# VHH binders against a4x776: the designs that were tried, part 29

Target 1, 306 residues: a4x776
Amino acid sequence: MSTSMSVARSLPGGPVAEQILAEVAQEVTQLRAAGVTPALATVLVGDDDASVGYIRIKQRQAVQLGFASPHVRLPASASQADLQAVVTQLSADTSVHGVLVQHPVPPHLDFDRAMQALDPEKDVDGMHPVNLGRLALGLPGPTPCTPAGIEALLAYHEVPVAGREVVVLGRGATLGRPLAMVLAQKRPTANAAVTVVHTGVPDWPRYTRRAEIVVAAAGVPGLVRPEHLRPGAVVVNGGVRYAGRRLLPDVDESCATVAGAMTPRVGGVGPTTVAMLFRNAVRAARRTRSSRTPVRLPDSGAPAGR
Below, E stands for the ipSAE of ESMFold2; O stands for the ipSAE of OpenDDE; V2 stands for 0.75 times the mean of E and O plus 0.25 times the DockQ between their complexes.

## First folded at step 14 (VHH; framework vhh_7pa5_2)

Design k04 (at its last look DockQ between E and O 0.01; V2 from the best seeds 0.00; counts 0 for: pae E 12.0 > 2, placed apart)
Fold by OpenDDE, look of step 14:
Structure k04 (fold): chain B 306 residues (1-306), chain A 126 residues (1-126)
Amino acid sequence: as target 1 above (306 residues)
Amino acid sequence: QVQLVESGGGMVQPGGSLRLSCAASGFTFSDYAMSWVRRAPGKGPEWVSTISSSGGYTSYADSVKGRFTISRDNAKNTLYLQMNSLKPEDTALYYCAKGYYYTWTGSTKTRTFDYWGQGTQVTVSS
């Protein structure tokens, strides 16, 4: 009796992204009809070919969706002050609703410091500390794109999340940590029992073997193997590395023999991340009126920061 | 110690022009975005304009766009605001402000600056 090893159901992100982008396009059209042109500004420092390529793709997508897409390119030799100046300007510009600073920046620049100059309302990546704080507090704001995409992906494919045991592998600031917060939110598409495991947990398979949903967010190729999974578990590959042009997933493909459902190696979470960026952008366009932002008076006695 | 000293204010008729200056000291002027903020009588502070550290980028409130021009001379550590076509509504105490960023209190976003000057009075009246 050839036990036909039931291949895991595929959870592609493409259809999810398409749906989200279609919604974004409609919203952009409505805003334009109301006299508002949503604008997503992009900032690129340097001439890294990969970065240039990514920006071009995003710009094309922006245009297709009906966004204005102002672009600022700084030379690789740009100073921290130059980058911050651009971010500050774009934050102050009432015609700009979203701002994307392309990562990575040249090594001599501090990306995180530059992001501190960004209006959190215009943070389309959702990675600004203020927005992460909002996420932690359950306050409205831009959410991290990849975590939001994963939630949307699971929801789209009708994977039950609420009340389920979810293990997140990895505690990175860009994925693991914010994902845990997202999936713990009191929403029908979240509200999960979330456990975060990481390199500090020697027996992390103990947790993943119990999990109904495993999200790999470690950025370690081949980390998740069949022996680490509960049979029938849902497996989401969020962590990816690249060897040249080849995508290296955290989840080994053989996991499909044990998992009930699994994101594909290519076209899983990635497309949803991009879609969430544009969702954040159009939402920012709806909310952000920089000209009406109140001004904080300096406390008369506050010494200039020593 | 950071010092910002505004000058150039005064009384002018509607349609007139003024040029404000801000002398900065006590910090590396060229490393910071600079802004003008104003406070009209009985009103809260209002952001007017910001210029990037290098001077390459400028931004204006909608209320002053097309009429005011912010500029800076980093060699002189001086910020300027050219105000043309002045209106009675422009009457305010004008402050020079160091830096430009946003802070949040709960769900409320606020434009925040590191340091403000004492201000220079601009009065537009017939």
Scores: ipSAE 0.037, ipTM 0.490, lowest interface PAE 3.0, mean pLDDT 90
Fold by ESMFold2, look of step 14:
Structure k04 (fold): chain B 306 residues (1-306), chain A 126 residues (1-126)
Amino acid sequence: as target 1 above (306 residues)
Amino acid sequence: QVQLVESGGGMVQPGGSLRLSCAASGFTFSDYAMSWVRRAPGKGPEWVSTISSSGGYTSYADSVKGRFTISRDNAKNTLYLQMNSLKPEDTALYYCAKGYYYTWTGSTKTRTFDYWGQGTQVTVSS
C-alpha cells in the first residue's frame, strides 16, 4: 500500500520584493520632493543579447520607481583604461548616486579592477571591497544584494534565524561568504550560528544534515538532495545556474519531501536580489541629501555628504 | 489587475458580532500577507489586523485585541475578520489590503497599504 508524502511550505520572494520596492518608491518620492532626483547609471560593454536584455529590464524598473536612468554604452573593443575612465567619471558625477556595471564584461577586461575604481558609496551591488569591509566591521554601507534578500525573505516568512544552526553551502564572493557575515550580525533577523561548507569538504553532508536552515550557494545544479537534510529543515536556494533560459537551482526539487519549508525554483531569492539593488540605490541618494559625521578608519576614509 | 471585494458588513447592536469576508483575485493570494484596515467617519485609515501568507502569524491593534480574529482560506482566496463584542467606536468602513510596506517621516515608521478594496460598512449603534 502507498503512503502520501508531505510537501515543504513554499517561501516565495515576490511578496518580499514587492514590499521592498514599494518602500523604495516612497523614498524616491520624498527625495524628489526635497529636490534630489535619485539617479542610477548603467554601464554596458559590448552588445551581447542577454546583457542588453538585463540592462533594459533594470532601466525600465528604475524609471517605474522614479529614478533617472543615465546609460553608458562602450564598444566591445573598449580598453581597460576606457572602462575605468567611465567608472571614475560616474563616481565623480554628483548627479549620479548609484552605478551598475553589467556583468559579464568582454574577456579582455577585468571586471573586478573596474569595480574597484567605483566610489564605494555608489556601489549598488554592495560588492566593492570597502563595502564588504564595512559589513565585516558592522559599519553602515550598501549590503550585497542576494545575502540581504535572503535575510529579508526569511524574516518575511517568519523563519526563526537568531540562535539557529545555519549552514551555508558554498563560499563564493558574491553570496556564500557575505551571507555568512550577514547572518552572524547581532540583530533579531540574523544572530545565527553560521557554518560555511563547500564541495571541498569531504563530508559536507554531515553539516547540512544537522542544520535547521540550509542555504545552497554553490552554483552546482542539484547538489543538495533529500539525504543531505534533516526532516523539517528550511532550505533556501540561493545559488543558480542557467541552461539557456532554464533556471537550474542547487537544491533538487525532491528535497521538498523532507524539508519543512523551501524557496520555489522560480520566484524565490531572485526577486529579492533585484529589490535590494534598488534599495541600495535609493539609500545612496538619501546619503547625498543627508549630512553625516565623517569617520576615518585606519585603512579607509568616509565620504562627504552633499 | 488586483481586485479585493469586501462583504459581510451591516448594522449591529453593541456587544454583537459580524464576520467580514474579502474575495481576492488578480494575484497569487497565498503568497501575500493580508490586512484589515478601517476608516471611521472623519478619521484617517487605522490598521486593524494582519495575517501572514500561511496564516501562521497574526497581529492585532490594541483596540481590537481579544475581540477580533483574522483568518484566511488560501484554497478559496478569501480573507476573514470575525468581530465579537462590538462597540460603537468600531463603526467604520472596513477594507481588506494586500501586503504592506513602511514609509518614513523623520524617525516615524508608518505601515502603508497600496491595494485596498471598496470596503464594507460596519455600524454599531443602539
Scores: ipSAE 0.005, ipTM 0.393, lowest interface PAE 12.0, mean pLDDT 86
ESMFold2 (binder alone), look of step 14: mean pLDDT 81; pTM 0.788

Design k05 (at its last look DockQ between E and O 0.01; V2 from the best seeds 0.00; counts 0 for: pae E 20.2 > 2, placed apart)
Fold by ESMFold2, look of step 14:
Structure k05 (fold): chain B 306 residues (1-306), chain A 126 residues (1-126)
Amino acid sequence: as target 1 above (306 residues)
Amino acid sequence: QVQLVESGGGMVQPGGSLRLSCAASGFTFSSYAMSWVRRAPGKGPEWVSTISSSGGYTSYADSVKGRFTISRDNAKNTLYLQMNSLKPEDTALYYCAKGYEYTWTGSTKIRTFDYWGQGTQVTVSS
């Protein structure tokens, strides 16, 4: 029987991730033809089942793309010094181009302190303070994966961003803050009027109700509801929390009745975040290849440490 | 006036293959991402696959990955879905869907004049 239907617009991240990963694979092929095998090292502390699973998925993806995938596993009892030594060794290893330390680490370890030992050029998460500084200044460097993924997702689905009113709900260092910096950059896929609000603003909905694009990045399940949106707004589920194995996005599913477009709860931003990890990794390998070219310095000074 | 006409459905045994086609008219086909969506009896629409406007990139639902291949011919304004290793749970009415409508006025919805069309029936039965 023939039937006619209308379906609300979804902004899936899968096609976006596949485009990015195809480009990464081409770059890996070029590097390998030039004698450089890109290498993404992963570090896992302990044996938490979820963390082991995430590492396995990333290792499979790395091998499929043509990366070498060295792996370091530390016992759950490892000291802070053990973890920092591993990160320092991987930073110094010229055969390793990107380093990922799987979070969370056991409670007796300080993840942020361990990451300070990491070479900013190998920071595939794009969260090292040096790289966030580069982002703020508009300088080249690895970008935080989720913010970069959101920009790519909006561009892929041809959502206009330049000159548009974008509200970022959330001010965290991993998503909300760097996303505001990303979308304010002077380029066709960004160049937005960006407002950052958060739950500490009593009437934060007055900002989201005027926005053409709302990115939820607060990590508060169900925070964004239909009354918080202008009709036809584009809504991005950036922030999530889990209750057991169930993903709980910041954006209530009922927002689909008001929004013009919305990322799906599963298969939205997440796949783009993983793809951007590998984009940062292959770019790190390309920079390292460029850095292997000798630098000639004046005879009155010490050579640069490259 | 957007028109999407699906064809190529039929009856197959488990493990069989079918190739679906979608003829598009009334819009610039090469400017839009295109999707396949299916509806099993008594269920809501389920996204199957999406292909970019150029055809360069594709994505699939987990339930069909490795078995289905989406493609397009922009010169013929035609979208395709090659379905291999078919299972009984693939039984559904399959619809071609125009890519996302974009507006700068803050209203963006997945709408067409004829988003679903009539669909083409795929039946997989032991």
Scores: ipSAE 0.000, ipTM 0.105, lowest interface PAE 20.2, mean pLDDT 81
Fold by OpenDDE, look of step 14:
Structure k05 (fold): chain B 306 residues (1-306), chain A 126 residues (1-126)
Amino acid sequence: as target 1 above (306 residues)
Amino acid sequence: QVQLVESGGGMVQPGGSLRLSCAASGFTFSSYAMSWVRRAPGKGPEWVSTISSSGGYTSYADSVKGRFTISRDNAKNTLYLQMNSLKPEDTALYYCAKGYEYTWTGSTKIRTFDYWGQGTQVTVSS
């Protein structure tokens, strides 16, 4: 009896991202036709090569989607006041609909404090405290990108979530906690029984072994192993670290021997996170249009007529 | 790599004049609007002036209008700021910036910039 080691079904994020970005592009086209050019501003403090690279990728994607992509680069020596001023200015700029402050910021700066100066309506990361509050309350607003991406990924691959036991491994502010809130929402692609496990739970495998869906959100490479999983479980790797250019997943690849479905090491949740950023941006632009009398944004290129 | 290097700062008495220069490299200078921004002690950055890529259009903050003149030499990849009638309130670190202008609804213009120089210190004191 050749125990055909049934390899877990792959749950790639690429196709999910492509679909979402296509939808975003359509929405951008519609907004442009209505005289609104969606603009996603990016802020970079310093000259971290990785950060610069990420910004460039985002800017290229923005252009491809039809966004305006204003960019502000502050020197590494910028003060907290400088960063806050830029965020405030971008918040006040009616031509800017979304704002992304690129991580990391220099150590002497308080990113969270700077983000408090950001208009929550322009928070495309969905990490502004107001938007997290909205999420907690089930109110509309920008959703954290990675959690939103995970929900979308599961939905795209037709993984049942509603009524399922989901264990989120990790309680980070950027992933674990907001993901738990997202998946607990009363909608068809969520509505799960969610358990959050963390370093305070010594026997966390007790929970993951029972879970129908396990989302690793700890940021600990190789944390999730086959012995921690229910056979046939769906496994989502949300926690990622990098060693140089190498992606280090929370989920050991050997989990594919036990899991029924699993995100790939590369091209899993990552692509969906980026897509959700742009979704938040275009939605922000749409909200702005609905609340404001059509201020004809002067065409970016037309000199103010004499 | 984009580089912006400011020079010409110094100490001057009220009513005095300075001329700042910014040497630009690493990009097609003539294709971009350029700006001056300043940061006074304890304050955030303040936009000062912008000049279009061709030099045909200039704009100024109300605080410097009539006193400062922005210009550029595209052949030399250099941006200038002539500062006349300097006031103590003009004391700041002055930055050259590769900038984009965005119109805020109303009379206020907001500027965003891709790159900033290291700045040159201008001190106006009696």
Scores: ipSAE 0.078, ipTM 0.499, lowest interface PAE 2.0, mean pLDDT 89
ESMFold2 (binder alone), look of step 14: mean pLDDT 80; pTM 0.795

Design k06 (at its last look DockQ between E and O 0.06; V2 from the best seeds 0.00; counts 0 for: pae E 5.2 > 2, unsure alone 64.7 < 65, placed apart)
Fold by ESMFold2, look of step 14:
Structure k06 (fold): chain B 306 residues (1-306), chain A 126 residues (1-126)
Amino acid sequence: as target 1 above (306 residues)
Amino acid sequence: QVQLVESGGGMVQPGGSLRLSCAASGFTFSSYAMSWVRRAPGKGPEWVSTISSSGGYTSYADSVKGRFTISRDNAKNTLYLQMNSLKPEDTALYYCAKGYEYTWTGNTKTRTFDYWGQGTQVTVSS
């Protein structure tokens, strides 16, 4: 006699990201053939090692996809006016199509205020208030990256969402709130009954135990456990913390014994978030494409950092 | 209409000093970062220095760091470059430019300054 155990189907994000980035690369090629070089500008304030590393990864990926990658570095001592002047310059520059200000900024600076100076059309994070308003109204615009990535992940793996009960555990501005808006949209990959719960709801497990899909977005390692799930539920981990380099997801790995499908601890939602950043960037270049050449000095391969 | 007019260039011997000026008009000068760019004989443009709109941040190319000082007077709409310990390699046409310099990576390169002046010649020779 042989015995088998039912375990959750894995929902890796790597293949999803690969497909999205291949489409982005094709769009970049088309734009370049039309005389438009898509450009993703990055802004770093200070010298935080993690932030420097994230910027370098994004710059390398941008180059691999065929983007130009202008970068502005400000010292940690930069004033709010200095940061907002950089953002204003990049917003006005017709040769720059997307702008990313690396978070966190030094504590004396107001990141949200800097974002208000950014042209919403160049907001590759999709978190500018204008773009969140567009999302709420069903208008075109850059979409928040992690929510968009989760929708794409579920679609890629053929997880039914339309008409299903989805519970989002967490109400953050970056993930929980915009995800609820994304998954409620009228389209085959969304169209869900979405409920948002959080730690202020004493019996939040009552909601997750009824859900066909649970998205953990609380940022509390191990919060979601097997007893919180309906057997066969689809579980997506959007919230993580790190202990050193070890990724600590909100969803305990033991949930795989109850869930029907689950994102893996490593290589789940994260890769899709990065891919959606570049999708927003190439779409910004398509929307803001200029038929005019910017006024410039001749270029002969000037060194970086000027 | 944005206009930038450089002045203060000239001939100087190695080790000498010059002070360049850039008169700006047609925009709110105090709201923009300003840069100096130079073009040596037979070479392409080289970024030299940038100063933030408030003057609180300055940046310099490695080739001029410690020798050149960028400054601005927002009341006079004027950008300055104090050039000390000049070398023959500093011989170039110097341009004032509106905006921050960008460090570029990628398959194509463009200089992203919207406006620059006609330049002022600096010649360093023994």
Scores: ipSAE 0.104, ipTM 0.570, lowest interface PAE 5.2, mean pLDDT 86
Fold by OpenDDE, look of step 14:
Structure k06 (fold): chain B 306 residues (1-306), chain A 126 residues (1-126)
Amino acid sequence: as target 1 above (306 residues)
Amino acid sequence: QVQLVESGGGMVQPGGSLRLSCAASGFTFSSYAMSWVRRAPGKGPEWVSTISSSGGYTSYADSVKGRFTISRDNAKNTLYLQMNSLKPEDTALYYCAKGYEYTWTGNTKTRTFDYWGQGTQVTVSS
């Protein structure tokens, strides 16, 4: 009896991203026809080559979608006040609808603190504390991009989520925690029984071995192995590290021998995250159109005159 | 390649007016904020003004506020600086720059503009 080692079905994110971006492009076209040019501002601190590259990719994508793409660059030596001032300025700019501050920022800067200066309505990353609060409360607002992408990915591939046991491995602020909240929402593509496991749970495999869906969100390469999975489980790799240009997934590739479905090492959740960024951006632009009240730009916190 | 070409500089008496222009090419002009920066003799670069991509937002240095007006024509890929009530201290080489500048209030005046023009000379003298 040739145990045909059934290789897990692949769950690529590329097609999901393409669909979402196509929708975004249509919405942008509609807004333009209505006299609104959506603008996604990007902020880069420093000159890290990787960060510069990412910004360029995002800017090109923005232009392709029909966004205006204003850019602010700060030197690596910029102060916390400098970063906050830029974020404040962009928040006040009525021509800007979305703002992305590129990660990482230099180590001496507090990214989270800077983000507090951002208008939550312009938070396209969905990571502003107010928007996380909205998520927690089930209120409308920008959703964190990676969690939103994972939900969309599962939905696109017709993976049942509602009523299913989902284990999220990791409790990070950017992925694990918000993902747990997203997948617990009362929606057909969510509504799951969600368990979050983390470093405080010594026997975390006990939970993952029971799970119908496992989302790795720990940022630990090779953390999830076949012995940690229920046969036939759906496995989503959300946690990613890089060694240079090489992507290091939380989920070992050998998991494909046990899993029923699994995101690929490359082209899984990543593409969907980017697509969700632009979805948040165009939605932000739509919201501003409805609020015709010209928010009086607070007196341009022009950098204090030299 | 990004090109910025300034024009409109010259010599003017105190209290006079000048209008600077900057012709931009090599990028989607309407997608980027634009700025004016000046450099006086013996001094470091000084930020003067910035305008958002659509022109919906403008900012000015305190030294020029109320006297200078930044504007743009995205159809013409042109940035403008209307300078009124000029003073001798406004004498400088004026540069057109791509993007937002945030002036570091710290000891190191690092200019964060991606691209600069060659500049146009403004001289205010009696």
Scores: ipSAE 0.032, ipTM 0.395, lowest interface PAE 3.8, mean pLDDT 88
ESMFold2 (binder alone), look of step 14: mean pLDDT 79; pTM 0.783

## First folded at step 15 (VHH; framework vhh_7pa5_2)

Design m01 (at its last look DockQ between E and O 0.16; V2 from the best seeds 0.00; counts 0 for: pae E 4.4 > 2, unsure alone 64.2 < 65, placed apart)
Fold by OpenDDE, look of step 15:
Structure m01 (fold): chain B 306 residues (1-306), chain A 125 residues (1-125)
Amino acid sequence: as target 1 above (306 residues)
Amino acid sequence: QVQLVESGGGMVQPGGSLRLSCAASGFTFSSYAMSWVRRAPGKGPEWVSTISSSGGYTSYADSVKGRFTISRDNAKNTLYLQMNSLKPEDTALYYCAKGYEYTWTGSTKTRFDYWGQGTQVTVSS
């Protein structure tokens, strides 16, 4: 009896991103037709090759989608005041709807402090403290891109999340924490039983072995192994590091022998994160339009004189 | 309504100096980066310089770097351009422009939200 080693179903992010970006493109077209040109501003500090590359990709995508793409480049020697000034300016600019400050910034700069100067309404990363607060409270607002992408990825591939036991491995501010909040929301594509495990949990595999869905968000290459998984579990690799140009996933590839479904090493969550950025941007532009529409006060219907 | 009014242009000899001013109104001047752009006869607009809202950051085109200095007085809602060591190739209509450069969709051209009427600078022997 040849035990056909059941290879996990692949959960690619590319198709998910394509769908989302197509929707964004349509929305941009509609806004333009209405006289609003969505603008996504990007801020780059320094000349780190990776950062430059990422910005270029985002700018190209912005243009392709029909965004205006103002770009500000600060030298690596820029001061905290310089960065905050740019963020403040972009926040105040009524022609700018979304603002992306490329992470990381040079070590002498405080990224978080700079982001506090950003208008939360223009936060396309969804990482502004106000927007994380909104997320925590179940209020509308920009959602963190990577968590939103993961939810969308699972939904696209028809992975049931509602009522499922989900373990998030990692508690980072950019992924683990916000993801836990996202997947716990009362929505059909969320509403999960979420457990967050981290380095403070000595026997974290105890939790992942029980989980129906495991999302790796630790940023530790090869951390998740087959022995840590329930057979048939859905495995999402959210945490990634790079060794040069090589992507190093948290999830070991051998997990495909145990998992029922798994994101690929390349082209998993990454594409969806980018798509969610643009979704946040176009939504920000839409919100600005709605605020300009004079609320037609309902015609006070004169009471029929009795 | 946004208004930008340039002044200080004129005719100078090569090697001379001029100081341009731009009076801004109709918006919160201190909240926006400001730029100088010039247009030479028969040429398209050329970006010259930009200054951040606070004045902490400045940038220059390579053609004017080391010769021109952009500055601002937010209390006076005024933008300045000190031009030293002027050359004949600096001859242009100089515009004050509001904001950062925009990459316009489908174009590599720089765009600004608002422009003044310009002030003429002529460098001629």
Scores: ipSAE 0.055, ipTM 0.560, lowest interface PAE 2.7, mean pLDDT 89
Fold by ESMFold2, look of step 15:
Structure m01 (fold): chain B 306 residues (1-306), chain A 125 residues (1-125)
Amino acid sequence: as target 1 above (306 residues)
Amino acid sequence: QVQLVESGGGMVQPGGSLRLSCAASGFTFSSYAMSWVRRAPGKGPEWVSTISSSGGYTSYADSVKGRFTISRDNAKNTLYLQMNSLKPEDTALYYCAKGYEYTWTGSTKTRFDYWGQGTQVTVSS
């Protein structure tokens, strides 16, 4: 006789991200061969160490994939008008295909207002109000990166989603809300019955205990515990918080004793989010190739086209 | 519709000074950063200086820092470049441009949507 314990199947995001980035790299190669160098512009306001680090990582990855990486740095004292002017300039520049403004910006600046000045076609985060509206209507456009990454992760690992009961725990604008829209879309990798709950619902566990798939998107460390799940549920940890260097996921690791499948604490959804950023960027460059207007290049004695 | 008209160039001996002006129309001047760009004989455009929309932030190419001063008068829709201690290598056609300069993978690359016809600066004995 022996004692057996069920352990959840791991759903790592690394292999998913590698597949997506390989596809992006091939698209970049094709665009460059056709005379289009995809360009992802980054904007940094101030010199916060964490923000500088995030920008450096994204710039390195962009260069490795074959993107040009224009950069604009503003002093921490820049006005709202100065930030919006940079975003407007990058939106109008036909040589720039995607724009990323590094968050957070200094407290006197309104990040959301600045992003409204951005051309929605260059919004690589997929968070511009126009693009969220496109998502809600099922129209083409840059998609929110983490929600798209979660759909891709579930598809890669062959987790059935269509027709399934999915509970999204959390209602934030960057994950919970757009994810509900993504997973409800009519397509084989989505088409779910989606319920959004949050900590403001006194007995939210009654919803998660019924769900075939639970996506934690609340940003509350350790919120989801084994007693909140039905046996065999698929659990995706979308929400994270950091205490210094340590990643604090919403899903307690002990959930692996009840779940049938679960994303790991590290290397889960995060890598897919980064991959989707570059997918949005290369698609923006591809759209520009299809609609690009010829520009007269500078010659001796003449300035660039006006 | 956007129009930028440079003036104030001329011939000057080494060590001399000139003040360039750029009259702007067809857009809300005070809402945009402005730059000076120059093109020396046989060379492509080179960024010289940028000033923020409010005038609170300025930036200069290493080759002109300490000698040139960019300024703007938003009430008059005019951009200026005060050039002191001029050298023969400053000889160029100087353009007023709308917008910021970029750095591309760690180097500056001149890219602007709109710029004028330029004003000639010649520094020679």
Scores: ipSAE 0.140, ipTM 0.588, lowest interface PAE 4.4, mean pLDDT 86
ESMFold2 (binder alone), look of step 15: mean pLDDT 79; pTM 0.798

